VH-VL binders against q0atu2. Designs and how they scored, part 180

Target 1, 119 residues: q0atu2
Amino acid sequence: MLDKKARIRTSREYRNVFEKGKRLSGRFLIIYYVENALDNNRFGFITNKKIGMAVIRNRIKRQLRAIVREYQGQVKNKHDIVLVARAGIGKSSFEGMEKDYIAIMKKAGLFARNANKID
Below, E stands for the ipSAE of ESMFold2; O stands for the ipSAE of OpenDDE; V2 stands for 0.75 times the mean of E and O plus 0.25 times the DockQ between their complexes.

## First folded at step 8 (VH-VL)

Design ub4 (framework fv_recibokibart; at its last look DockQ between E and O 0.85; V2 from the best seeds 0.00; counts 0 for: pae E 2.3 > 2)
Fold by OpenDDE, look of step 8:
Structure ub4 (fold): chain C 119 residues (1-119), chain A 121 residues (1-121), chain B 108 residues (1-108)
Amino acid sequence: as target 1 above (119 residues)
Amino acid sequence: QVQLVQSGAEVKKPGASVKVSCKASGYTFTGYYMHWAKQAPGQGLEWIGEINPKSGGENYNQKFQGRVTMTRDTSISTAYMELSRLRSDDTAVYYCARDKYYWEELYFDYWGQGTLVTVSS
Amino acid sequence: QIVLTQSPGTLSLSPGERATLSCRASQSVESYYLHWYQQKPGQAPRLWIYGASSRATGIPDRFSGSGSGTDFTLTISRLEPEDFATYYCQQYGDSPYTFGQGTKLEIK
């Protein structure tokens, strides 16, 4: 699980990212991201009923948190990033989600181009 | 009533720049992302990019990356698209269109009337 | 990028007839993110169907949308003279957002 310091938790924090940040749409994810004044990155996760039942939404959140945690060290510092799960993500494999995450983060310039899976 | 009114037709030479405006009214300008699309004569539509009017954050189609700049003036609810290093195949009607701010229903519900940009020697 | 291919390119029909327009995606697109627009000469596109099957405000019930995955359809049960235009499908499933090349519905 992500450290509390690495999580966006309040409505105000989410709103700040949505209003002041950029967005980029991927196949399974839309990311909203903005620079913060902290020394660490923070991540937020949004799922809605379009994704599926609560059990599915919770699974997706767990999987996305796992992906974010795995690649956390490769993300540029001082960013608030909100991941919005899109319809269809529930039909994707974990690897598919991971691939989409990497692709969209690279496209956003938040990953190095040569970013790869951490062993 | 939601309205998007674009600037008038432009005639430019190759290598020049053009800046098209889109003035929004009838809604909260900063509450919706603004998009731009290109339609060459007799052709289909091509997505150019989007801008968050509140923050000014933009995202472009890679095809136009490096030549397009999207900006906005919130004081007059106006979005701008500037295309530089113009060439003949940039001749097209350019449209602004809005979608919702967040991730709900993402479609272009309102469009500007279009701006013809002609690039010729 | 996701490529949308519409067929046919041109559809010639008479008022009162049934029209069926197809939009095929190069990869699967969720229905929520597939939309249709109508465009008449000299005018901007207008939202017509959103989410594959929902009619936009003011759109007559003779228009219907259906489909899922890679195959989507716009149907006009009984053509009216004002329905003759070009129709574009568009996907919001992945960036860059893309449009089909359009189907021109013309009067026979």
Scores: ipSAE 0.404, ipTM 0.850, lowest interface PAE 1.7, mean pLDDT 92
Fold by ESMFold2, look of step 8:
Structure ub4 (fold): chain C 119 residues (1-119), chain A 121 residues (1-121), chain B 108 residues (1-108)
Amino acid sequence: as target 1 above (119 residues)
Amino acid sequence: QVQLVQSGAEVKKPGASVKVSCKASGYTFTGYYMHWAKQAPGQGLEWIGEINPKSGGENYNQKFQGRVTMTRDTSISTAYMELSRLRSDDTAVYYCARDKYYWEELYFDYWGQGTLVTVSS
Amino acid sequence: QIVLTQSPGTLSLSPGERATLSCRASQSVESYYLHWYQQKPGQAPRLWIYGASSRATGIPDRFSGSGSGTDFTLTISRLEPEDFATYYCQQYGDSPYTFGQGTKLEIK
C-alpha cells in the first residue's frame, strides 16, 4: 500500500539505516531510523523466520503496512524507518500493534503532530 | 578478549560536570551499541542511554535528558558520557556496557569496571 | 516505562540450600527480553541468564531461569559460597530499559 518512493528496497538502504541511525524498542516492534537526504519518508519491514511461519510473517507485514499507511501523514518528513517485528508479535492484535507503533514513533520524536487519523 | 576499561574516580562540586570514558578492546568498536548505567550507593541500576558509536546517534532515558551527552572517539575506540549540572544525588558508580546492533539477543554481555563519581560540597 | 519489582529484597540462606528469586513486571515482557545479572561487591554486573531461561557462557547448571508475562524467577538449586551476591533482573522489552532493585543473596 505504500508507493515505490516510500519503500526501502535495497540491502544497502537497509544497512544505512542500521549503521547510521538510532533505534528504539517497543513491546512488539523495534524501529531503526535515520534522517535521509530525500524529500519524503521511506519504510522497511523485517519479519525473519524466528518470528514464525511464512503465513504468520505475511500477515504481520500486511498489518504493519496498513498501520504505517494510516499514519504516514503524521510522520516527520525526510526519514528512513525500518520496523522490525519482535518475538511474540504473532500473538498481538492489530490494535496492539497499532498502539505500539504510535507509542514508539512518539518516543522517537517522529510524529509532527498528534497521532490521530487524518480525514 | 572483550574488555571495557573506564576512567578513574572523580570528585566534583554541585553544579559542575563530569566526563567518564570507556575504552574498548578485543572487538570492533563500531559494531556494537554502547550503553551507560548509574548505580547510586546501596541502590540498583538505572539505564541512562545508548550511543551508536559508528554514527554518534543517541537515545537517552528521559530522566537524564538535557543533562547527559554521550560521545565517542572511534580512532581510540573510546566512548564518553558527560553529566552536567551535577547534584548530590548524582553520586554513583557509572558503568558502560555494550550490546549488539541487531534485534536478536539484545543484552549487556560486557560491562566496564565502573567509575565512582562523588558530588559533594 | 516498565517497572521491575524484585522480591525478597534480601534473602539470607546457607550454602546447600535452594534459593528462589522473584521478578515481577508492571507490564507483560516477552521472555526473550528479560535478563538476569549477578553483581558482587566492588565488581561490575555480569550477564547471568538471558531470555528468561538461557544461561550465559560458563554459568553453572544449578542456576535456572523461568517465567513469562509478568512473573519471572531465578532459582539456584544448591547454593555454593560463590553464589552469594546481588541479582538484578532487567528488561529490554520497552525503552527506557529498566532493572529491578535487586535481591541481595547473603550468607546466614
Scores: ipSAE 0.579, ipTM 0.866, lowest interface PAE 2.3, mean pLDDT 90
ESMFold2 (binder alone), look of step 8: mean pLDDT 93; pTM 0.947

Design ub5 (framework fv_recibokibart; at its last look DockQ between E and O 0.86; V2 from the best seeds 0.00; counts 0 for: pae E 2.6 > 2)
Fold by OpenDDE, look of step 8:
Structure ub5 (fold): chain C 119 residues (1-119), chain A 121 residues (1-121), chain B 108 residues (1-108)
Amino acid sequence: as target 1 above (119 residues)
Amino acid sequence: QVQLVQSGAEVKKPGASVKVSCKASGYTFTGYYMHWAKQAPGQGLEWIGEINPKSGGENYNQKFQGRVTMTRDTSISTAYMELSRLRSDDTAVYYCARDKYYWEELWFDYWGQGTLVTVSS
Amino acid sequence: QIVLTQSPGTLSLSPGERATLSCRASQSVESYYLHWYQQKPGQAPRLWIYGASSRATGIPDRFSGSGSGTDFTLTISRLEPEDFATYYCQQYGDSPLTFGQGTKLEIK
């Protein structure tokens, strides 16, 4: 699980990212990202009813947290990043989500183009 | 009433730049993303990009990346799209359109009237 | 990118007839992200159907949208003279968002 300090937790923090950040849409994810004044990155996750039942939403959120954690060390520092799960994500495999995440993050310039899975 | 009013028609030569404006009224300008679309004569629609009017953050279609710049002036609720290094195939009607929501259903509920840009030598 | 292919390119019908317009996506698109617009000559596009099946404000009930996956349809149960226009489907299931090439509904 992500460290508490690496998580966006308050509505105000989420709002700040949505209002002041950039967004980029992928197949399964929309990311909102903005530079912060901290020494660490913070991640937020949004799953809505369009994704599916609560069990599904919780699964998706857990999977996204796992993906973010795995690539956390490759993400440029000092960013708040919110991942919004899109409707089709519930039908995607974990690998599909991961691929989408990597593609979007690279396109956003949030980590190196040659970023690879961390062993 | 929500309205998007665009600037008038432009005639440009190849290699020049054009800057189209879109003035919004009837809603909170900074509360919705603004999009731009291209429609060549007798052709369909093509998405150019989007801008967050509050932050100025923009996202462009890769096809236009490097030639398009989207900006805004919040004081007058106006969005701008500048296209540089114009060529003949840039001749088209350009539309601004309001995004309905930040991160849910993303459709365009309101459109500008369009701006014809003609590029000819 | 997701390519939307509309068919037919031109549809010639008479008032009172039923019109069926197709929009096929190169990849599966969630219904939430498939929309239709109407455009008349010299005018901007106007939102017509959103989320595949929801009529925009002020749109007559003779218009309906349906479909899922890769196949979507706009149906006009009984054509009125003002319905003759070009209709575009649009998706935002993936970036970049894209439009179909349009179906021109013309009077026979």
Scores: ipSAE 0.437, ipTM 0.859, lowest interface PAE 1.5, mean pLDDT 92
Fold by ESMFold2, look of step 8:
Structure ub5 (fold): chain C 119 residues (1-119), chain A 121 residues (1-121), chain B 108 residues (1-108)
Amino acid sequence: as target 1 above (119 residues)
Amino acid sequence: QVQLVQSGAEVKKPGASVKVSCKASGYTFTGYYMHWAKQAPGQGLEWIGEINPKSGGENYNQKFQGRVTMTRDTSISTAYMELSRLRSDDTAVYYCARDKYYWEELWFDYWGQGTLVTVSS
Amino acid sequence: QIVLTQSPGTLSLSPGERATLSCRASQSVESYYLHWYQQKPGQAPRLWIYGASSRATGIPDRFSGSGSGTDFTLTISRLEPEDFATYYCQQYGDSPLTFGQGTKLEIK
């Protein structure tokens, strides 16, 4: 589970990312991202009914949180990032979601290149 | 009532730049992504990129990376696409189109009338 | 990137006939992300079918879309004179967004 301060929680926070940010689509994920005015990153997750029933949506959300947690130390700071699950993600493996996430984050330039050690 | 009106046809020489405009009316300009697409004579459509008109955030097709710049002026509800270092194979009709949904169903419900750009080689 | 190949390139038929237009993807595309557009000469494309099978507002029910995976079809059950145009499929099942090369449906 991500630290509570690293989570996007309110509808207003989510809408800010969608309205002010950039987006990139992969096979299973779309990311929306925008610089924030904080000293940390925040992550949000969207799964809707088109993906499947609640148990399927909850499984996908847990898998995405695990992926984000594993790579969060590589992410450039001061960004709000929302991961949107695309239709068809329920057919993907954990490894498939992970690969898609890595590719999208690299394409977005969100992995640090000259970053100092992350706390 | 939704309308996208593009600037007129242009004739350019190789190496020049062109800037096409797309003026929106009949909807909230900052509520939809604006996309640009290319259609060479007798050919299909090719996606160039998109801009978030509220923030100005852009995302380009790799094929056009480095030669395309998308901008907008929200005060006059107008999006722009500039293509630099023109070549003869850039001769095409260029369309703007708006995207109805934020993330799941990326399709273009309204299009501009197109702008013919001719590059005489 | 996903390549969409439409067939045939040109389809010559008469009014009243049935038309079948194919769109094949180089990789699987979720149906929700496959769309069809109609374009007449000198005009912009118009959204026709979205999500593989849903007709856009005002599109006659003689048009139907189907398919999944890599194979998608647009069918016109009985051609009307106004249906002769070029049809494009489009996907955003993966980046970048791509279009097929089009099928020109023309009067025989």
Scores: ipSAE 0.495, ipTM 0.836, lowest interface PAE 2.6, mean pLDDT 89
ESMFold2 (binder alone), look of step 8: mean pLDDT 94; pTM 0.955

Design ub6 (framework fv_recibokibart; at its last look DockQ between E and O 0.82; V2 from the best seeds 0.00; counts 0 for: pae E 5.1 > 2)
Fold by OpenDDE, look of step 8:
Formats: C-alpha cells, structure tokens, sequence
Structure ub6 (fold): chain C 119 residues (1-119), chain A 121 residues (1-121), chain B 108 residues (1-108)
C-alpha cells in the first residue's frame, strides 16, 4: 500500500488534477498529471464499471498501486498523478500493465532522466 | 446548441507561421478537451494534438512536436492552433473537435467547419 | 502507433444495396475506443458510430457497427442516396489516436 501522504484521496484533489493538469493516453492507462507544491508525489487511481466487477476493479487497483510503488522513486518530484484504468486492462497481464505504465510515464517525461527503466 | 466556429482560410509562404482559431459556444468551454486534426487535400485525417482549455495543458502528436502550439482564451471560449515553419505539405484543412468526455468516451462529437491553410511559394 | 486500414478504398453501389465497410487495426483495440465518422465533400467529419456499435444521435438504424479485437465493420443495410460519402474509422485505444485512410462510398 502506498503511504497515505503519497495518495490522492479526496474528490477535490482529483478534480484539481483533472482541471489543472495534462493528460496522456496509453493502451491500458490514461494519466492525468500536474505539478504540486509538496515535497512528495501523490498518486490517484480510477477504475470504472467498464473494467469489470468490483472484485476485478479492486484487483486492478491493487496491481496499479504495486506498479506505482515499485517505480515511485524514479518519478520526478512534486507531481500529482492520477491513473485511469482503460477498458481492456482487465485482460492484460501484470507485466503488460507495468510496461504500459513505464511507456506512458516516459512519454509524459515524468521519470527522471537518469533513471534506469525497462522498456 | 454546441458549435465550433473556426477562422477563415489562410495563405502562407514556406517558413511562415499560421494561427487558426476555434470559437466554442453552447457548452462549458473549459469542461472538454479540444482536439485538432489535419486533412490534406484528398487525404484522410491526422491527429495533431489536444488541449485542456481549463489549464492550457496540451499533448501533441510527435509528428508535429516542436512546430505546433495549442493555446486558448477562456474569456472568449476560443482555442488556437499555431503551426510554424510551414512547408508545402502543411497545406490542408485543419479541424478543431471536442471530445465527449475525459476518459470514458474519447471520440469527437462536434467538429469545427474546418480552416484551409495553403502553403505555397 | 496503431494503424487502421480500411477496405475497400472505394465502394461503388446503388441505392437499396447493402454496404459493408471494414476497418482493420494493426493491434487489438477495445471496442469502446473504435469509432466511425462520415464526411461529405466540403464538410467536416461527423460522428456516426461510437464504441464500435453505438449509433450517434440522429443516425438511422440502417447503419450498424460491429467487431472486436482488430476487425471492425460498418454496415448499411439498405443504401439511401444521402449515405454516399467517405467513412473513416478512428481509434483512441492508444496514443496517438489515429484514423483509417477512409472508404469512399460512391454511387454506381
């Protein structure tokens, strides 16, 4: 589980990211991101009913949190980032999700330049 | 009624810049992303990029990266696309288009009437 | 990027006939992110089918969309004179979003 301070938790916080940020679509994920004034990054996760039943949505959310946590130290500082799970993600493997996350984060320029990433 | 009205046709020389406008009405301008597409004469459609009118945050097709700039003026519900360092193959009709929703329905439900940009010596 | 290939390039038919337009994706695309647009000469594209199979507002029921994965189809059961136009498929299953090259449906 991500640290409480590393999570976007309120509807207002999510809205702020959507309104003030940029978005970038990947195969399985859409990320919305904006700079914050904090000393840490915050992540939010959105899964809708099109993804599947609640059990599936919760699984996807857990997997995405695991991925984000794994690469958290390589993300540029002071960003709020919301991950929106797209339709079809339920059919992807964990590795597929991870690959998509890495790809989209690189494309967004959110990984540190000196970070060693797996393509 | 939702409407997107674009600026008139432009004639430019190679190396020049062009700025096309798209005025939105009939909905909350800042509530939807605005997209731009290119259609060369007799050709298909090509996506240029999108902009969040609320924040001004933009995302471009890499093909146009470095030459395109999307902006907006929320006070008049108008989006702008500027293309610089024009060349002959930039000759096309350029469209603005609104997407339906942020992430659930990423299709263009409303389009501008298009703006012809001609680049010739 | 995902390449959408439409076939045929040109389809010549008469009013009353059935039209079948194909759109093939270079990789799998969720049906939720595959759409069709109609365009007539001198006009902007117009949303026609969204989510592979949903008709946009005001679109006659003679139009239908189907497909999944990499193969999608737009079908017109009985052509009307106003149906002759160019149809484009479009995907936003991955960035950048892309369009097919279009199928021109012309009157025979």
Amino acid sequence: as target 1 above (119 residues)
Amino acid sequence: QVQLVQSGAEVKKPGASVKVSCKASGYTFTGYYMHWAKQAPGQGLEWIGEINPKSGGENYNQKFQGRVTMTRDTSISTAYMELSRLRSDDTAVYYCARDKYYWEELYFDYWGQGTLVTVSS
Amino acid sequence: QIVLTQSPGTLSLSPGERATLSCRASQSVSSDYLHWYQQKPGQAPRLWIYGASSRATGIPDRFSGSGSGTDFTLTISRLEPEDFATYYCQQYGDSPLTFGQGTKLEIK
Scores: ipSAE 0.633, ipTM 0.896, lowest interface PAE 1.0, mean pLDDT 93
Fold by ESMFold2, look of step 8:
Structure ub6 (fold): chain C 119 residues (1-119), chain A 121 residues (1-121), chain B 108 residues (1-108)
Amino acid sequence: as target 1 above (119 residues)
Amino acid sequence: QVQLVQSGAEVKKPGASVKVSCKASGYTFTGYYMHWAKQAPGQGLEWIGEINPKSGGENYNQKFQGRVTMTRDTSISTAYMELSRLRSDDTAVYYCARDKYYWEELYFDYWGQGTLVTVSS
Amino acid sequence: QIVLTQSPGTLSLSPGERATLSCRASQSVSSDYLHWYQQKPGQAPRLWIYGASSRATGIPDRFSGSGSGTDFTLTISRLEPEDFATYYCQQYGDSPLTFGQGTKLEIK
């Protein structure tokens, strides 16, 4: 579960990301992202209504939260990031969602590099 | 009625810059993403990038990264695309296009008339 | 990036005939993110079919779209003289957004 301070919680906070942020689309996800004035990242999750019934959409959200938590230490700090699940995500595997998240976060430049890699 | 009206044709020399404008009317300018696309003579369409007109935040196709700048002026409902360090293969018609909805199908329901940019010595 | 390959490059037919235009994607694309545009010489593209199968406002019902995964088709059941144009497919199922190379539908 993400820490409470790492969650985008209010409608105003979500609107700020959509209105001030950039977006980038992947196979199953769209991310909206904007730099924040905090010392941490925050994540929000939205499911597309075309995905299916609420039980399916809630399962998708749970899977996405798990993926984000697994990789949160690699994300550049001070960003608000909203993950929007696209209509096709209901037919994806967990591994498919994970690969898409990694790819889209790299394309957005939101993952930190191994800057101090030992040679 | 929705309209996107672009600036007129331009002739430039290699190494110069060009700035194309796209004036929107008939809708809430800040409610839709604006995109730009290139069509070289006898070729298909190539996506250049997009701008969030409310914030000015943009994302570019990597092919144009470092040479393209997208901006907008919300007071006159106008988007701009500037392409620098022009070379001969930048000769093309450049289109602005409106993205219909925020995050669903991401298709272009309205297009500008196009702006021919010719790069020649 | 996802490459869209359209075939044939040129399709020569007569009015009244049935036309079938193909768009193949290098990776699977959700039908919701595959779209078709019509372009006539000297004009901007026009949205024609969105979400693989939905006609844009005012598009005649002789046009239909279908397909899923990597294979998508635009069909015109009975060609009218005004239908001869170039058709492009487009995807935004992954960044960057890409278009096919086009199929020119010309009169025989």
Scores: ipSAE 0.247, ipTM 0.782, lowest interface PAE 5.1, mean pLDDT 88
ESMFold2 (binder alone), look of step 8: mean pLDDT 93; pTM 0.947

Design ub7 (framework fv_recibokibart; at its last look DockQ between E and O 0.88; V2 from the best seeds 0.00; counts 0 for: pae E 4.3 > 2)
Fold by OpenDDE, look of step 8:
Structure ub7 (fold): chain C 119 residues (1-119), chain A 121 residues (1-121), chain B 108 residues (1-108)
Amino acid sequence: as target 1 above (119 residues)
Amino acid sequence: QVQLVQSGAEVKKPGASVKVSCKASGYTFTGYYMHWAKQAPGQGLEWIGEINPKSGGTNYNQKFQGRVTMTRDTSISTAYMELSRLRSDDTAVYYCARDKYYWEELYFDYWGQGTLVTVSS
Amino acid sequence: QIVLTQSPGTLSLSPGERATLSCRASQSVSSDYLHWYQQKPGQAPRLWIYEASSRATGIPDRFSGSGSGTDFTLTISRLEPEDFATYYCQQYGDSPLTFGQGTKLEIK
């Protein structure tokens, strides 16, 4: 699991990202992102009932957290990033989610320039 | 009643810039993303980009990247789209359209009346 | 990007007839992100069907939307004179948002 300080946890924190940040829609994910005043990145995750039952939503969250954790060190510093799972993600493979995440993060310019990414 | 009222028709020469406005009323302006679309004469619709009216954050179609700038003035609930380095194929009707704020209902329930921009030498 | 191809390009029918408009996506699109708009000459597009099968407010029940994956359909059970217009499908299943090229429904 992500470190506590690397997580967006409160409604106010989420609202801040939505209100002050930018967004980018991918196939399975929408990311909302904004610079923060911290020395670390924070990630939030949102799933809704359109994805499926609670078991599915929880699975998706676990998978997204795993993906974010894997690439966390390659993301530009000082960002709050919220991942919103889109409809259809439940039918996607883990690799598909990962690919979508990488693609969206690249489009958003959130990966470090020197980051070695798998396309 | 929700309304989006756009600025009037423009005639520009190649290489010039045009700035179209979209004034919103009947709802909380900062509560909905604003989108812009292009429709060339007799053609379909093309998405240009979106802006978060609250933050000013933008996301553009790569096709227009580098030539389009979307801004807003929250004090008068007005969104702006500026297109620079105009060329003949920029001749089109440009529409603003609203979308819900940070929700997944990514459809346009209200549209401006459109602004004709003609680019000719 | 996801390309939406509508067919036919032009559909000529008479009032009272059934109209079937197709929208095909180059790749699978969730029904939640496929929408239809109606546009008449000199007017802005108007939301008609959202999420593939939900009628927008004020849209008559003679209009229906269906489909999934890559194939979506807008059906008008019995055409009324005011229904003759151009219809566009639109997707936001992936960036960038895209529209079909439109189907012009004209009176025969």
Scores: ipSAE 0.375, ipTM 0.844, lowest interface PAE 1.7, mean pLDDT 92
Fold by ESMFold2, look of step 8:
Structure ub7 (fold): chain C 119 residues (1-119), chain A 121 residues (1-121), chain B 108 residues (1-108)
Amino acid sequence: as target 1 above (119 residues)
Amino acid sequence: QVQLVQSGAEVKKPGASVKVSCKASGYTFTGYYMHWAKQAPGQGLEWIGEINPKSGGTNYNQKFQGRVTMTRDTSISTAYMELSRLRSDDTAVYYCARDKYYWEELYFDYWGQGTLVTVSS
Amino acid sequence: QIVLTQSPGTLSLSPGERATLSCRASQSVSSDYLHWYQQKPGQAPRLWIYEASSRATGIPDRFSGSGSGTDFTLTISRLEPEDFATYYCQQYGDSPLTFGQGTKLEIK
């Protein structure tokens, strides 16, 4: 689970990322990201009702949080990052979500090389 | 009404650069992503990339990475696409097209009229 | 990269006939992210069908879109002279955004 200070919580915080940030689309995820003025990263998660019933959306959100937590030590600091689950994510495997996350975070340049043990 | 008006045709030599403009009117310029696409003579459409006009943040097709630069001037509601180190296969019509801020609006509802760029020696 | 293959490349029909244009994706694409555009010579593309099946504003109801997964179809129930044009499908189900190569619908 992410610490409270590493979570995007308010509508204004989410809107700032959408309005000020860049976006990159993967197969199962879209990330929106922007540099922040903090000493840490913050993460937000969006699943919408097109994905499925609440049980499915909650499982996906939990899986995405687990993936983010697993790789958070490799993420370049001072960024607000919102993960938006795409419509097809409900049929993906955990490994599929994980691969998609890694690929899109690399394309965004958000993995730090000197802290990166995978690449 | 929404309009996207592009700059006029250009003729360039190989190795030069071209900068195409796209002036927006009839809507809030900073409320929509701007995209650019290429259509070579007699060919289909190819996506070049996008810019967030509020922030200036860009995302480019890897095929054009390193040669394309997208910018904007929010004071005159104008987006720009610059393509450098031109080659003869860059001869094409270049279009701007708009897309909404949100993830559900991943299609182009309005297009500019196109700008013909001809690269010849 | 998701490749969109449109078939046929050229479709020759007469006004009044029914047209069926196919778009096949190299991997599954949510219908939310598949769209169709019409383009006439010397003109910009125009949004025609969005999200696989929704008509853009002002598009006649003789146009319909359908499909899911890897197979998508644009159907014109009875052709009018103004319908002869090139049609492109487009996806953003994965990066980069790609278009099909087009189907030219021409008068027989």
Scores: ipSAE 0.318, ipTM 0.794, lowest interface PAE 4.3, mean pLDDT 89
ESMFold2 (binder alone), look of step 8: mean pLDDT 93; pTM 0.949

